# Miniprotein binders against b1l550: the designs that were tried, part 232

Target 1, 279 residues: b1l550
Amino acid sequence: MRLPEELLERARDIHSEAPSHRIKLDRVGSFGLKVPVEFKGFLLLAEADVWVSLPEGRRGVDLSRQVEAIYELSNPPKDPFSLCREAAISLLEKLNYADSSGVSIRFDAPLQDGESLKYYGVEISSIASDEIINKIRVEILGMTACPCTAELIRAYKSSEIAATHTQRSLGILEVSTKAEHPDPDKLASIIERAMSSPLRTYTKRPDEGGLVIRSLSNARLAEDVVREMIHLFLEEFGHLPEDTHILAAVRSMESVHMHDIYAERSFSLDEIRKEISSH
Key: E = the ipSAE of ESMFold2; O = the ipSAE of OpenDDE; V2 = 0.75 times the mean of E and O plus 0.25 times the DockQ between their complexes.

## First folded at step 22 (miniprotein)

Design lk43 (at its last fold request DockQ between E and O 0.83; V2 from the best seeds 0.74)
Fold by ESMFold2, fold request of step 24:
Structure lk43 (fold): chain B 279 residues (1-279), chain A 99 residues (1-99)
Amino acid sequence: as target 1 above (279 residues)
Amino acid sequence: SREEYLEYRKLLLEAFALIREAMKLLREGNPEEALRLLEKAFELAQRAFELAEDDPFTRLALWLMAQIRYLQAEAYKKLGDKERAKELKEEARELEEEL
């Protein structure tokens, strides 16, 4: 049944009323919106979440204005960093009762991989209030080779044969900062370099052998991968503000286990520098 | 290939531009001219869909086709053709379900 349009003019504006329980809400929004973006020359369909804070005295959010804030800025498609920041600012302007707003945009980012494209996960966020906080999360798959099994096989074999199990591992870097978002391709590169070997979309038999040999010669625990990611991150992004927060993590899809192995470390730049310099 | 992607990109950017103009015409109360632009935009998006080599490119083209159908439905609604508007809205929902 379609309701009469005239009913809309008669109905109470329930969103502007006071709620029964005067409790502030941190995030009220529309999640899973589909928006077009342009990333490094590629037009992509991203998913976006938009939200604002809701003061204790206001019952609801003007949801149509939230959606309007991002869609008005999405044609022509533009880079997701600009879209994210501009939409967060627009939300705060359009919904003047809010003291903060946020936008998250996520997509699979293309990377050239020989004659093909490969993809890695990106989520970009901007949170606007008195200031703007920028967050980026990158997830990319690589190969890891187990050093424990490699050592066991070495101990029982006196030959030059190197062997261990290899598996896909998901590397994660998440950065929250007052500075501009780090380039996701550089974050993805850091993750891949910390792994035993990268993954390719198309390989020939000699190339497949090369990837396996690289993995075997560069065997790493999940813990080692996380430590290497942190080292490489500090080398490239140590210039970011000292209160920048980072999460580095690996989920290894172990081929000989029923379950995955997970390692992570979160830190601020100030904290990790003090930790390293104390040793 | 790079050449096929560049054509895909060109088609979609043209479709986005036509959509921007059609939305302006709808706000100005000119649904008939908006429909003319939206028909062209849909043809461009459909050609881009046929050129798409990777799933992410297929998804964007398909999503845009659905958005054009929603706008066409809005235009027909303003012209008083509610049955045509309903048909287009249903087609848009079907396109979105393929995503």
Scores: ipSAE 0.786, ipTM 0.939, lowest interface PAE 0.7, mean pLDDT 87
Fold by OpenDDE base, look of step 22:
Structure lk43 (fold): chain B 279 residues (1-279), chain A 99 residues (1-99)
Amino acid sequence: as target 1 above (279 residues)
Amino acid sequence: SREEYLEYRKLLLEAFALIREAMKLLREGNPEEALRLLEKAFELAQRAFELAEDDPFTRLALWLMAQIRYLQAEAYKKLGDKERAKELKEEARELEEEL
C-alpha cells in the first residue's frame, strides 16, 4: 500500500534532522546494486556501490536519490569508466550536503580465449571531492610452478625438464590515479604474463600438455610473480602520474600445503622508480 | 557465436530504448501507452534470454525482464488495477531470485 500523499506531507523528514551525536560520516550509501554496463562491446550486469559523505548536522542520507543518480546514467548502458566518473559527480550535485562521493562497479570481464570466453574479476571506482581519483582492481587466475621442487628433482635426476608441483594462483593489480582508469585487459595481460602460464577454459590433451610444459619451463615463486608484475606494469604504464599508487599481489593456492602463500607490494610510481634507479 | 551475440545485443538495446520511453510516458501520466511499450520490451528481453547461453548474458536478460515487470506493475497501479500490479511485482521478484 502506498501511504496516501497526505501522510507524506505530515511526516517529518527524518534524514534532515539533527543527529543525536554530531559526527561526520565518510561513506553512507547503497551497496550491491545491480546495474547494466557495456564493457568492450559486451552488455553485462554489474554490481555497484554508491556512497556520499554525511555532514555532522544531518541524520541520514537520501538513499533514493543516490539510486536514482546511477540508474539515470545506466540507460542506455555505457562503459563502466564513464559511469563511475559521471555518477560520482552527479551524486555531489544531487546531494549538496556531501563534500565527497564514490562509485564502485564490479563485474566479471570477458576475455577472448581462442574460440571461447574466459573471465577475470574487475572493480572500477571513482571518488569525487575537490578532485577525482580513479581506481581499478583486476584479479585473474594463472598457474605457477615451484622452482624449489624443480631444482631438487633436477639434482636427483638429470632431466632437461624437471618435474615440479603446480598450483592455481590469483594475481591482483590495483591502481589508484588522478589520470584515466588504466585498461583492465592490459592489467590482466600483465598478470598472466607474470605467471608461469595462463589458465585455459577448454584444453585438448595436447594443449594441456603444452601449458604444463610451459609452466615447468617458467617456474616462479609467488615473490617472483609479484616482482615480474611490477616490472611489466612499469613498462606498460610508466607514463602515469608519479603520485599513482599501485598494489601488486599474488595469492598462491598451494597444492602441497593446506594454506595459501601470499605476497604483495604497495608503492607509488615515484617511490618504485627511485628504488630501481638506486641499483 | 558472434552473430548470436550481436542479435542478443540488438534485442536488449531495443528493449532499453523502449523502457526509457515508457518511463517518460509514466512520468507524463500516460500509463496505457507505457504498458504497450513495456510489453514489447518484455518480449525482446525474453527473446534475448532464450538466445543467451552464457551465465552473464542470461543474468542481464533476466534482470531486465524483472525491471520491466516492476514498471508494468507501476503502470497498472496508476490505472487502479491493484491486483494485476501485485501479480506483476511477484513475477518480478521471482525473476530476481534467479539472479
Scores: ipSAE 0.665, ipTM 0.881, lowest interface PAE 0.7, mean pLDDT 90
ESMFold2, look of step 22: ipSAE 0.769; ipTM 0.933
ESMFold2 (binder alone), look of step 22: mean pLDDT 89; pTM 0.893
ESMFold2, fold request of step 24: ipSAE 0.752, 0.778; ipTM 0.926, 0.935
ESMFold2 (binder alone), fold request of step 24: mean pLDDT 89, 89, 89; pTM 0.896, 0.897, 0.898
OpenDDE base, fold request of step 24: ipSAE 0.619, 0.625, 0.617; ipTM 0.868, 0.870, 0.866

Design lk44 (at its last look DockQ between E and O 0.88; V2 from the best seeds 0.73)
Fold by OpenDDE base, look of step 22:
Formats: C-alpha cells, structure tokens, sequence
Structure lk44 (fold): chain B 279 residues (1-279), chain A 99 residues (1-99)
C-alpha cells in the first residue's frame, strides 16, 4: 500500500521534533548493513555499522541519509579503510546536527595458505569529530601446545619431543590510532607467529605431522602468546604515534577443560615503552 | 582458479557500473532505460554467481542479484506496474534469505 503523497506533506517530521527528555545520545544509527568492499584485490561482502551523535534538542536521526551516505561511496567497491574514513566524514556533512560520526566494517579477510585461501576476522572503523580516529581489530585462530603438561611428561619419560595437549586459540589485536589503519595482514601474521603454530585449511598427512611437531617444539601458555604478540607488534609498528592504543588478547579453547582460558593487555605505546625500558 | 576469479571480478565490476548508470537514469526519470541496464547487470551477476565456488564470492553475487531486483522493482513501480514490482521484491527477499 503506497500511502498517498498528500499524506507525506501533512505528516510531522517526527525526527526533528524536540524530545520529551532533552538528553544527548552518543551513537544512533544502522547496524548490520551489507556493503561491498575491495580488499587486497578481492571483492567481498562486508557488514557495516554507521552512526552519528544526536543533540539533546532533536528527537531522532535521519537514518535514510546515513544509509545513503555509505551506499553512495560503496559503488564501485573500494578499500574498507577509505570507505570508513570517507563515510564518517560524509555523515557529518550530511547530518549537520551531529558533532561526531562513526563507521565500522566487518568481514572475513582472505589470506593465502599455499594453494588455498584461509580467512581471518577483521573489523575496520573510523570515528570522526574534531579529529579522526582509526581503529582496526584482527582475530585469527592458531594452535597452542601446553608447556606445563609437556614438562610433566618429560619428567616421566625421556623423549626428544614431549607429548602435550594442543588446542585452538583465538588471537586478537585491536589498534586505535590517529594515524592510518595498520595493515591487517601484518597484524594477522603477528598473531600467528606468536602462537605455537598456525592452522591450515588443508593438510596432507605429512604436513599435519610437521604442524604438530612445530607446536610441540614451541609450547606456549596463553600468557606467553600475549607477551609475544606485544613484542612482535612493537617491532613492526613501533613507529606509530605514542598515544596509539592497543589491545592484545588470546582466548584458548582448552581441550582438557570445559572452560576457555583468556589473557589480555591493554596499553598505549608510550606506556609499554616505559615499562620495557624500566627492566 | 586465478583465471576464474578474474572473470568473476570482471563480471561484477561491469554489473556495478551498469547499476550506477541505471540509478542515475532512475533519478532522471527514465525508468525504461534503467530497466534495460538492470537486466544486463542481473545477467552478469548471475554468471558471476555460477562461477563462484567459495562462500564469500557466492554471497556477494547473491547480494548483488537481490539488490538489482530491488532496483528493478522500484523502476516498475515508477512505471505503474505494481504487480511486477511486487514479484521482483519477493524475488529479492528470497535471494537475501540465502545470504
């Protein structure tokens, strides 16, 4: 049923009315939009969240304008970094009552694994106000081997390679910076290198054996993985601004327990540099 | 294969181009010519879908097909063909449910 156009002229603009309670909102927008992007030469479908602030004197946000802003920039598909920044800026221009805006884009990023592709999770965001803050979150699965069990078995039986239990572990790096978004492939590489071994999509039996041997030879606690992630991050990205904020975390899906082990550290670059220099 | 992906990419980029042109025509009040371009875009997206072997590539092609059907429905609505517009919207919904 198309409502007669005449009704549109008589209808009050509900969004522009004064609210019953004059309270500013920090984020109002559309979440879970589907948008095409181009990432490292791959055309992908991403999920996007778009939002703006709402002043105390306005009842609602014009959500249609938000959707238009991101879709106008999404054809042709472009890199998600530029899309986030440009869309965040465009939102402020189109919605002049907003003092801040934000865009977040999520997708599974393809990563070459021999002749096949594996995927890791990525979320790219930009928040615009007086300044632009760029955020990136990378999640990738790896494998960890327990050093504690390995030592127990070594003590019991003299073997060159001590047997131990292994589990899948999710590594997380989140970076917020006023600089350009860090390269997510580099972040994913840091996480994989911090693990006992990477995961493979397709393994032949000899390759599987090699992967397990690698893990056993590089047994790490969840705590070890987080510390290694931080160390490798500083080596690769130590050139970022000192006010850059980082979250490094690991969630280990323990094979001998029904619960997961979690470890994290949140820090700024200036904070962690001071900490390391003091030792 | 790399060659298959390059063909897939080519098809989708061409479809996106046609969609941009069709959207311009719709804004200019030329829904008939917009429909011709959208039909071509749909054919390209469908071919891309057929070439897609992996889920991420399949999903993008399906989404694009659904999006084209929605634009076609809008064009038919502007032409006064409400029945055809309804059919196309339903087809778009069915495609979106496969995502």
Amino acid sequence: as target 1 above (279 residues)
Amino acid sequence: SREEYLEYRKLLLEAFKLIREAMKLLREGNPEEALRLLEKAFELAQRAFELAEDDPFTRLALWLMAYIRELQAEAYKKLGDKERAKELKEEARELEEEL
Scores: ipSAE 0.623, ipTM 0.866, lowest interface PAE 0.7, mean pLDDT 90
Fold by ESMFold2, look of step 22:
Structure lk44 (fold): chain B 279 residues (1-279), chain A 99 residues (1-99)
Amino acid sequence: as target 1 above (279 residues)
Amino acid sequence: SREEYLEYRKLLLEAFKLIREAMKLLREGNPEEALRLLEKAFELAQRAFELAEDDPFTRLALWLMAYIRELQAEAYKKLGDKERAKELKEEARELEEEL
């Protein structure tokens, strides 16, 4: 039921009242909104979260204004980076009692994979206050081959078998920076190149054999994959501000184990350069 | 195929344009003309859905169809047709459940 508009003049503005407990809140918002975006020529359905800070003296947030801020900007569909940044700025303008706002946008990004498409996970954020901080997380599956098992098999006196176990591995790069968001395709490429072989959506037997041979010739520990990700990241994105923060991680779904292997390293650009220079 | 995707994209962009125009008409108090545009937008989104071969493209088309049904429900509510508005909101929920 919709009530007459004139009642709004007569009713208390609950949101502007003081709360019973005067405690500042960091994030108050609407999460899981579906929004259209355009990414590199593809129209996609993304999922978005929007929020603002709430000062200790204000009881509530006008949630309809938050939702309005991002949907106004989402038609016509635009690139998710512009949508993210513009919506974060719009939230601060529309909800002027807040000292910060944030928007995150998640979608599966298409990549050409032979004659078909494969997809990798992207989540971007923009946090606006006195400055804007941009964050991007990329997740993509690849293949790894264990070098320890390969070496044991090669070292076996009677064995001429070139073999080891292979498995799917999820590579993760997360970047937080005051600069513009890094290109997610470049981050995905770094992850795939760090692994033993890329994972393909469709392979015929000759191509399938090639993937396996590639993975065996590039056997790598999960730890090695993380180190290679960092190396490749520094080559591509070492120009970003020194306080840029990165997380590089791999979760390997080991085919011969009951459990996954996980390796990660987080660092700022300044921190990792000092570490490398000391060697 | 690339040609099928380009047609899919063309249909959806036109649907988005009609939606923008319809939303403006709703704000201006012209729900009857908004409904005319929304009916055309729904037909375009439905045609795009029929062209979609990959899951992400079917998801966007379905979401847009549901979104259009929600806007149609809003328009009928402004016209005082509560039963039609309720039917359209139910249809929108059914479409969203397929996502």
Scores: ipSAE 0.742, ipTM 0.923, lowest interface PAE 0.9, mean pLDDT 87
ESMFold2 (binder alone), look of step 22: mean pLDDT 88; pTM 0.892

Design lk45 (at its last look DockQ between E and O 0.86; V2 from the best seeds 0.74)
Fold by ESMFold2, look of step 22:
Structure lk45 (fold): chain B 279 residues (1-279), chain A 99 residues (1-99)
Amino acid sequence: as target 1 above (279 residues)
Amino acid sequence: SREEYLEYRKLLLEAFKLIREAMKLLREGNPEEALRLLEKAFELAQRAFELAEDDPFTRLALWLMAEIRELQAEAYKKLGDKERAKELKEEARELEEEL
């Protein structure tokens, strides 16, 4: 059944009414939208979330205007940082009752890996109010090698055997700043360099052996991977505003265990500098 | 290969352009001309889909084909052809299920 159009004039505008309980909401929006983006010459299908704040006196959000804000800007496809920022600003203009807006864009970013591509996870956000806060999260897999087991095996009967367990590990860097978003390829590089070895999409048996040998020379505890990520981040991005917030984490999918190991540290640039200078 | 990706990219950018033009024609009340552009855009997206070797590229091409079917359905609705519009919406849903 198609409803007659004349009903639009008779129906209440539910969204502009006051609610029964006057409680402000922080995020009301449309999540899981599909949008095209252009990232470093690649056209990709991204997933987007859009939202606004809702004051205590307004019952609902104009969802069609909300979705319109990002779709109007998504063709032609453009870089996801510009799309994110522009859509967040457009949301506040279109939904003038809101104090803040936000846009998140997620995609798998291509990275050259010899003659093929590998992919790492990216999520970017812009939150607009009287200022704009930019957030980026990068996730990439690498290889870690356990130094404790390596030392135990080396010491066993003065053996020349070099061995330890190796595993896939997921590295995470998340940055929230008033400055523009850091380059996700640089964040991915920091994570990979902190690991024992990168993962490759294809290896022949001699190359596979080389990756394992390399990982043995760079064996690291999960805790030390996180510490190395922080060290490398500060070298590359220590110039960001002092109130920039970072989360550095690793999840090691231990090959000899039935469970994962997890390590993380969150900090502001101001906080970590004070900590380092106190030692 | 690099050459195949450049062709894929060229096909999709042209399809996006035709879609923008078709959407403008739909707003201006010209669904017949919009359908001509959308037919061409679908052919380009379909060729890009055939070139795609990696999942991210097949996903984008497939999504765009579904979006074009939705716009075609909107155009036929404006022409009063509800049955054709319904068929095209179903085709769009089938394409989205492959994502």
Scores: ipSAE 0.764, ipTM 0.930, lowest interface PAE 0.8, mean pLDDT 87
Fold by OpenDDE base, look of step 22:
Structure lk45 (fold): chain B 279 residues (1-279), chain A 99 residues (1-99)
Amino acid sequence: as target 1 above (279 residues)
Amino acid sequence: SREEYLEYRKLLLEAFKLIREAMKLLREGNPEEALRLLEKAFELAQRAFELAEDDPFTRLALWLMAEIRELQAEAYKKLGDKERAKELKEEARELEEEL
C-alpha cells in the first residue's frame, strides 16, 4: 500500500530532526546495492556500497537520495572507476550536510584465459571530501609449491625436479592513492607472477602436468610471494605518489595442515623505497 | 563466443536505452508510451538472458528483467490498474530471488 501523497506532507521529516544524542557519524548509507557496470567491454552486475558522513545535528541520512545518485549515473552502464568518483562527488552535492562521501563497487572481473574466461575479485572505491582518495583491492587465486618439502625430498633422493606439496593461495593487493585507480588487470598479473603458477579453468592432462612442473620449478613460501608481489608492484607502479598506501598479502590454503598460512606487508611507497635503498 | 557476447551486449545496451526513455516518459506523465518501451526492453533483456551461458551475464540480464517489471508495475499503477501492477511486482520479486 503506497500511503497517499497527502500523508507525506503531514509527516514529520524524521531525518532532519535533532538526534537524542548529538554525535557525528562517519559513514551512513546503503550497502549491497546492485548496479550495472561496464568493465573493459564487459557488462556486469556489481554490488555497491554508498555512504556519507552525518553531522551531529541531523538524526538521519536521506537514503533515497543516495540510491538515486548512483542509479542516475549507472544508466547507461559505465566503467566502475568513473562511477565511483562521479557518484562520490554527486553524493556530496546532493547531501549538502555531509562533509565526506564514499562509494565502493565489487564484482568478479573477467580475465581472458586462453579461449575461456577466469575471474578475480575486485573492489573499487572512491572517498570524497576536500580531496578524493581512490582505492582498489584485487584478489586472485594462484598455486604455490613448498620449497621446504622440496629441499627435504632433494636431500633424500637426487632429482632435477623435487616433489613437493602444492596448495591454492589467495593473493591480495590493496592500493589507496590520490592518483587514478591502478589497472586491476595489472595488479592481478602481478599476483599471478608472484606465485609458483597461475590457476587455469580448463586444463587438458598435458597442460595440467606442465602447470604442476612449472610450480615445482618455482617453489615459493607465502613470504616469498608477498615479497615478490611488492617487488613487481614497484616495477609497474613506482610512478604513483609517494603517499600511496599498499597492502600486499597472501593466504595459503595449506594442503598438509588444517590451518592457512597468512603473510602481509602494509607500506607507503615512500617507506618501502627507503627500506630497499638502505640495503 | 565473442559473437554471442557482442549480440548479448547489443541487446542489453538497447534495453538500457529504452529504460532511460521510459523513465523520462513516466516522469513526464506518459505511462502508456512508457509501457510500450518497457515491453520492448523486456523482450530484449529476455533474449539476452537466453544467450547468456555464464553466471555473471545471466545475473545482469535477470536483474534488468526485474527492474523492467518494477517500472511496468509503476506505470500500471499510474494508469489505475492496481491488479496488473501487483502481478508485475510479484514477477519482479521472483526474478530478484534468483539473483
Scores: ipSAE 0.631, ipTM 0.868, lowest interface PAE 0.7, mean pLDDT 90
ESMFold2 (binder alone), look of step 22: mean pLDDT 88; pTM 0.882

Design lk46 (at its last fold request DockQ between E and O 0.89; V2 from the best seeds 0.75)
Fold by OpenDDE base, look of step 22:
Structure lk46 (fold): chain B 279 residues (1-279), chain A 99 residues (1-99)
Amino acid sequence: as target 1 above (279 residues)
Amino acid sequence: SREEYLEYRKLLLEAFKLIREAMKLLREGNPEEALRLLEKAFELAQRAFELAEDDPFTQLALWLMAQIRELQAEAYKKLGDKERAKELKEEARELEEEL
């Protein structure tokens, strides 16, 4: 039973009332919205989170206006980078009591893999206040081969290609910057190149063998992968502002253990440049 | 195939256009014309769904179909046809559950 529209005019605006406790909230919004986007020519359905700050003197946020703000910008579908930035700005304009806003958009990004598509995880965000901060997180699976076991086997049996165990590893790059969002395909490429080998969706037996051989020839610890990711990131994105913050991480799903191995480094571009120059 | 995707994209973009026009008509108080556009949009989205082989593309088509059903329900409600509006809203819910 939909209540008559006339009742809306008589109802108190609960959201505009003073709260029982005058406390500011940092983020209030709608999470898990479905929104269409166009990513590099692909029309995709993404998940979106939208939020604003709430001042101490206001009981609640007008959530309907938040949802309206992002949907107005989502037809026709547009690139998620522009959508995040424009929606974050629009939220501040529409909700004038907020001093900050944010939008996050998540989807599986298609990547061409021969004649097929593979996917990697991407989260694109923008936070607006007195300034705009753009954030991107990329996650992609690759393969790592253990150099320690390879060395043990080499010591035991003289072979040109040392056998070792291999495992799937999740590589993560997260970048926060006042500049434009870095290209997620480039970030994904950095992660794949930092690993022993990429994963393939469809492999014929000869192709599978070649992939394994490549991995064995490029054995890397999780620590090696993270360091390589950082190195490759600096080569590709060293032009970003010095206050740009990066998280590089790897989660290795170990094949010989029941637990995962995790390695990470958080840094600013200024910090890591100083560290490298000191050696 | 690339050709299939291009057709899929074309169908959806046209459906999105029709939806924008229908929403404008609904705001202007012309639900009858809005319904005509939404019916065409649904057909396009359904055709796109049939062309979709991969989950991401299937999901977008299903979502769009659900959104169209919701807009149709709103239009019928404005016309005073509460029964049809209820049916369409249920169809929208069923489509959303497949997401």
Scores: ipSAE 0.641, ipTM 0.871, lowest interface PAE 0.7, mean pLDDT 90
Fold by ESMFold2, fold request of step 24:
Structure lk46 (fold): chain B 279 residues (1-279), chain A 99 residues (1-99)
Amino acid sequence: as target 1 above (279 residues)
Amino acid sequence: SREEYLEYRKLLLEAFKLIREAMKLLREGNPEEALRLLEKAFELAQRAFELAEDDPFTQLALWLMAQIRELQAEAYKKLGDKERAKELKEEARELEEEL
């Protein structure tokens, strides 16, 4: 039912009142919104979170105006990076009492895999205040091969044929920067290249094989995958601002045991360069 | 296939366009014309849903069909047909539960 206009004009504006306890809040928002996006020619359904800061003197946020900030920008569907940044700016304009806003957009990004598509997880964020901080998290599933098992089998047989168990591993790169968001496909590529796939070796092979290299073993520990991800990231994105923050991680879903292995490193570009150059 | 995806994309972009036009008509107080556009938009989204091969494309088409039903419900509410509006809101909720 709808209220008469005169009653609405006399009703107390709950949101603009002072709260019982004057404590500022960092994030007040609507989470799990469905929004359409267009990513590299694909129309996708994304999940979005929107929020603003709330000063100590304001009781609440007008959530409908908050939700409007992103939905008004979502038709026609557009690039999720632009949508994210523009919605964060719009939130500050529409909710002028806030000193910061944020938008996160999550979707499964299609990646060409032969004639089919595979998908990897993307979450982008833009946090607006007196500046804009852009964050991107990419998660992609790959395969790792256990080097410990490979060495045990090699020692047992005394042969050049490599064998080991493999498991699915989730690779994670997360980047926070004042620059534009890195291309998620490039981040996914870095993660996949850092992982291993078993290489088959034989006593005789054509030198034109190209795919299989006899003398190389490509089994890697989760720790080694994380280090390789960092190395590859620095090669491709070392030009980003020095205060850019990165998290590189791998979660290995062990096929032989019932618990996961996890390795992680976070750093700024300035920090990691000093660390590497000191060795 | 690439050609099937391009048709899917074409159908949905046209549906999004019709939705934008219908939303303007609803704001301008023209729910009857908005309903004509929304029926066309629903047909396009349904065809895209039937053409979709991957779950993410199915999910977007379903979500759009639900949004169209919500807008149709608002249009009928403005026309005073509360029974039809309620039916369409229920259909929208059922579509959203498939997501």
Scores: ipSAE 0.803, ipTM 0.940, lowest interface PAE 0.7, mean pLDDT 84
ESMFold2, look of step 22: ipSAE 0.764; ipTM 0.930
ESMFold2 (binder alone), look of step 22: mean pLDDT 88; pTM 0.886
ESMFold2, fold request of step 24: ipSAE 0.795, 0.773; ipTM 0.939, 0.933
ESMFold2 (binder alone), fold request of step 24: mean pLDDT 88, 88, 88; pTM 0.887, 0.883, 0.885
OpenDDE base, fold request of step 24: ipSAE 0.597, 0.599, 0.584; ipTM 0.859, 0.859, 0.854

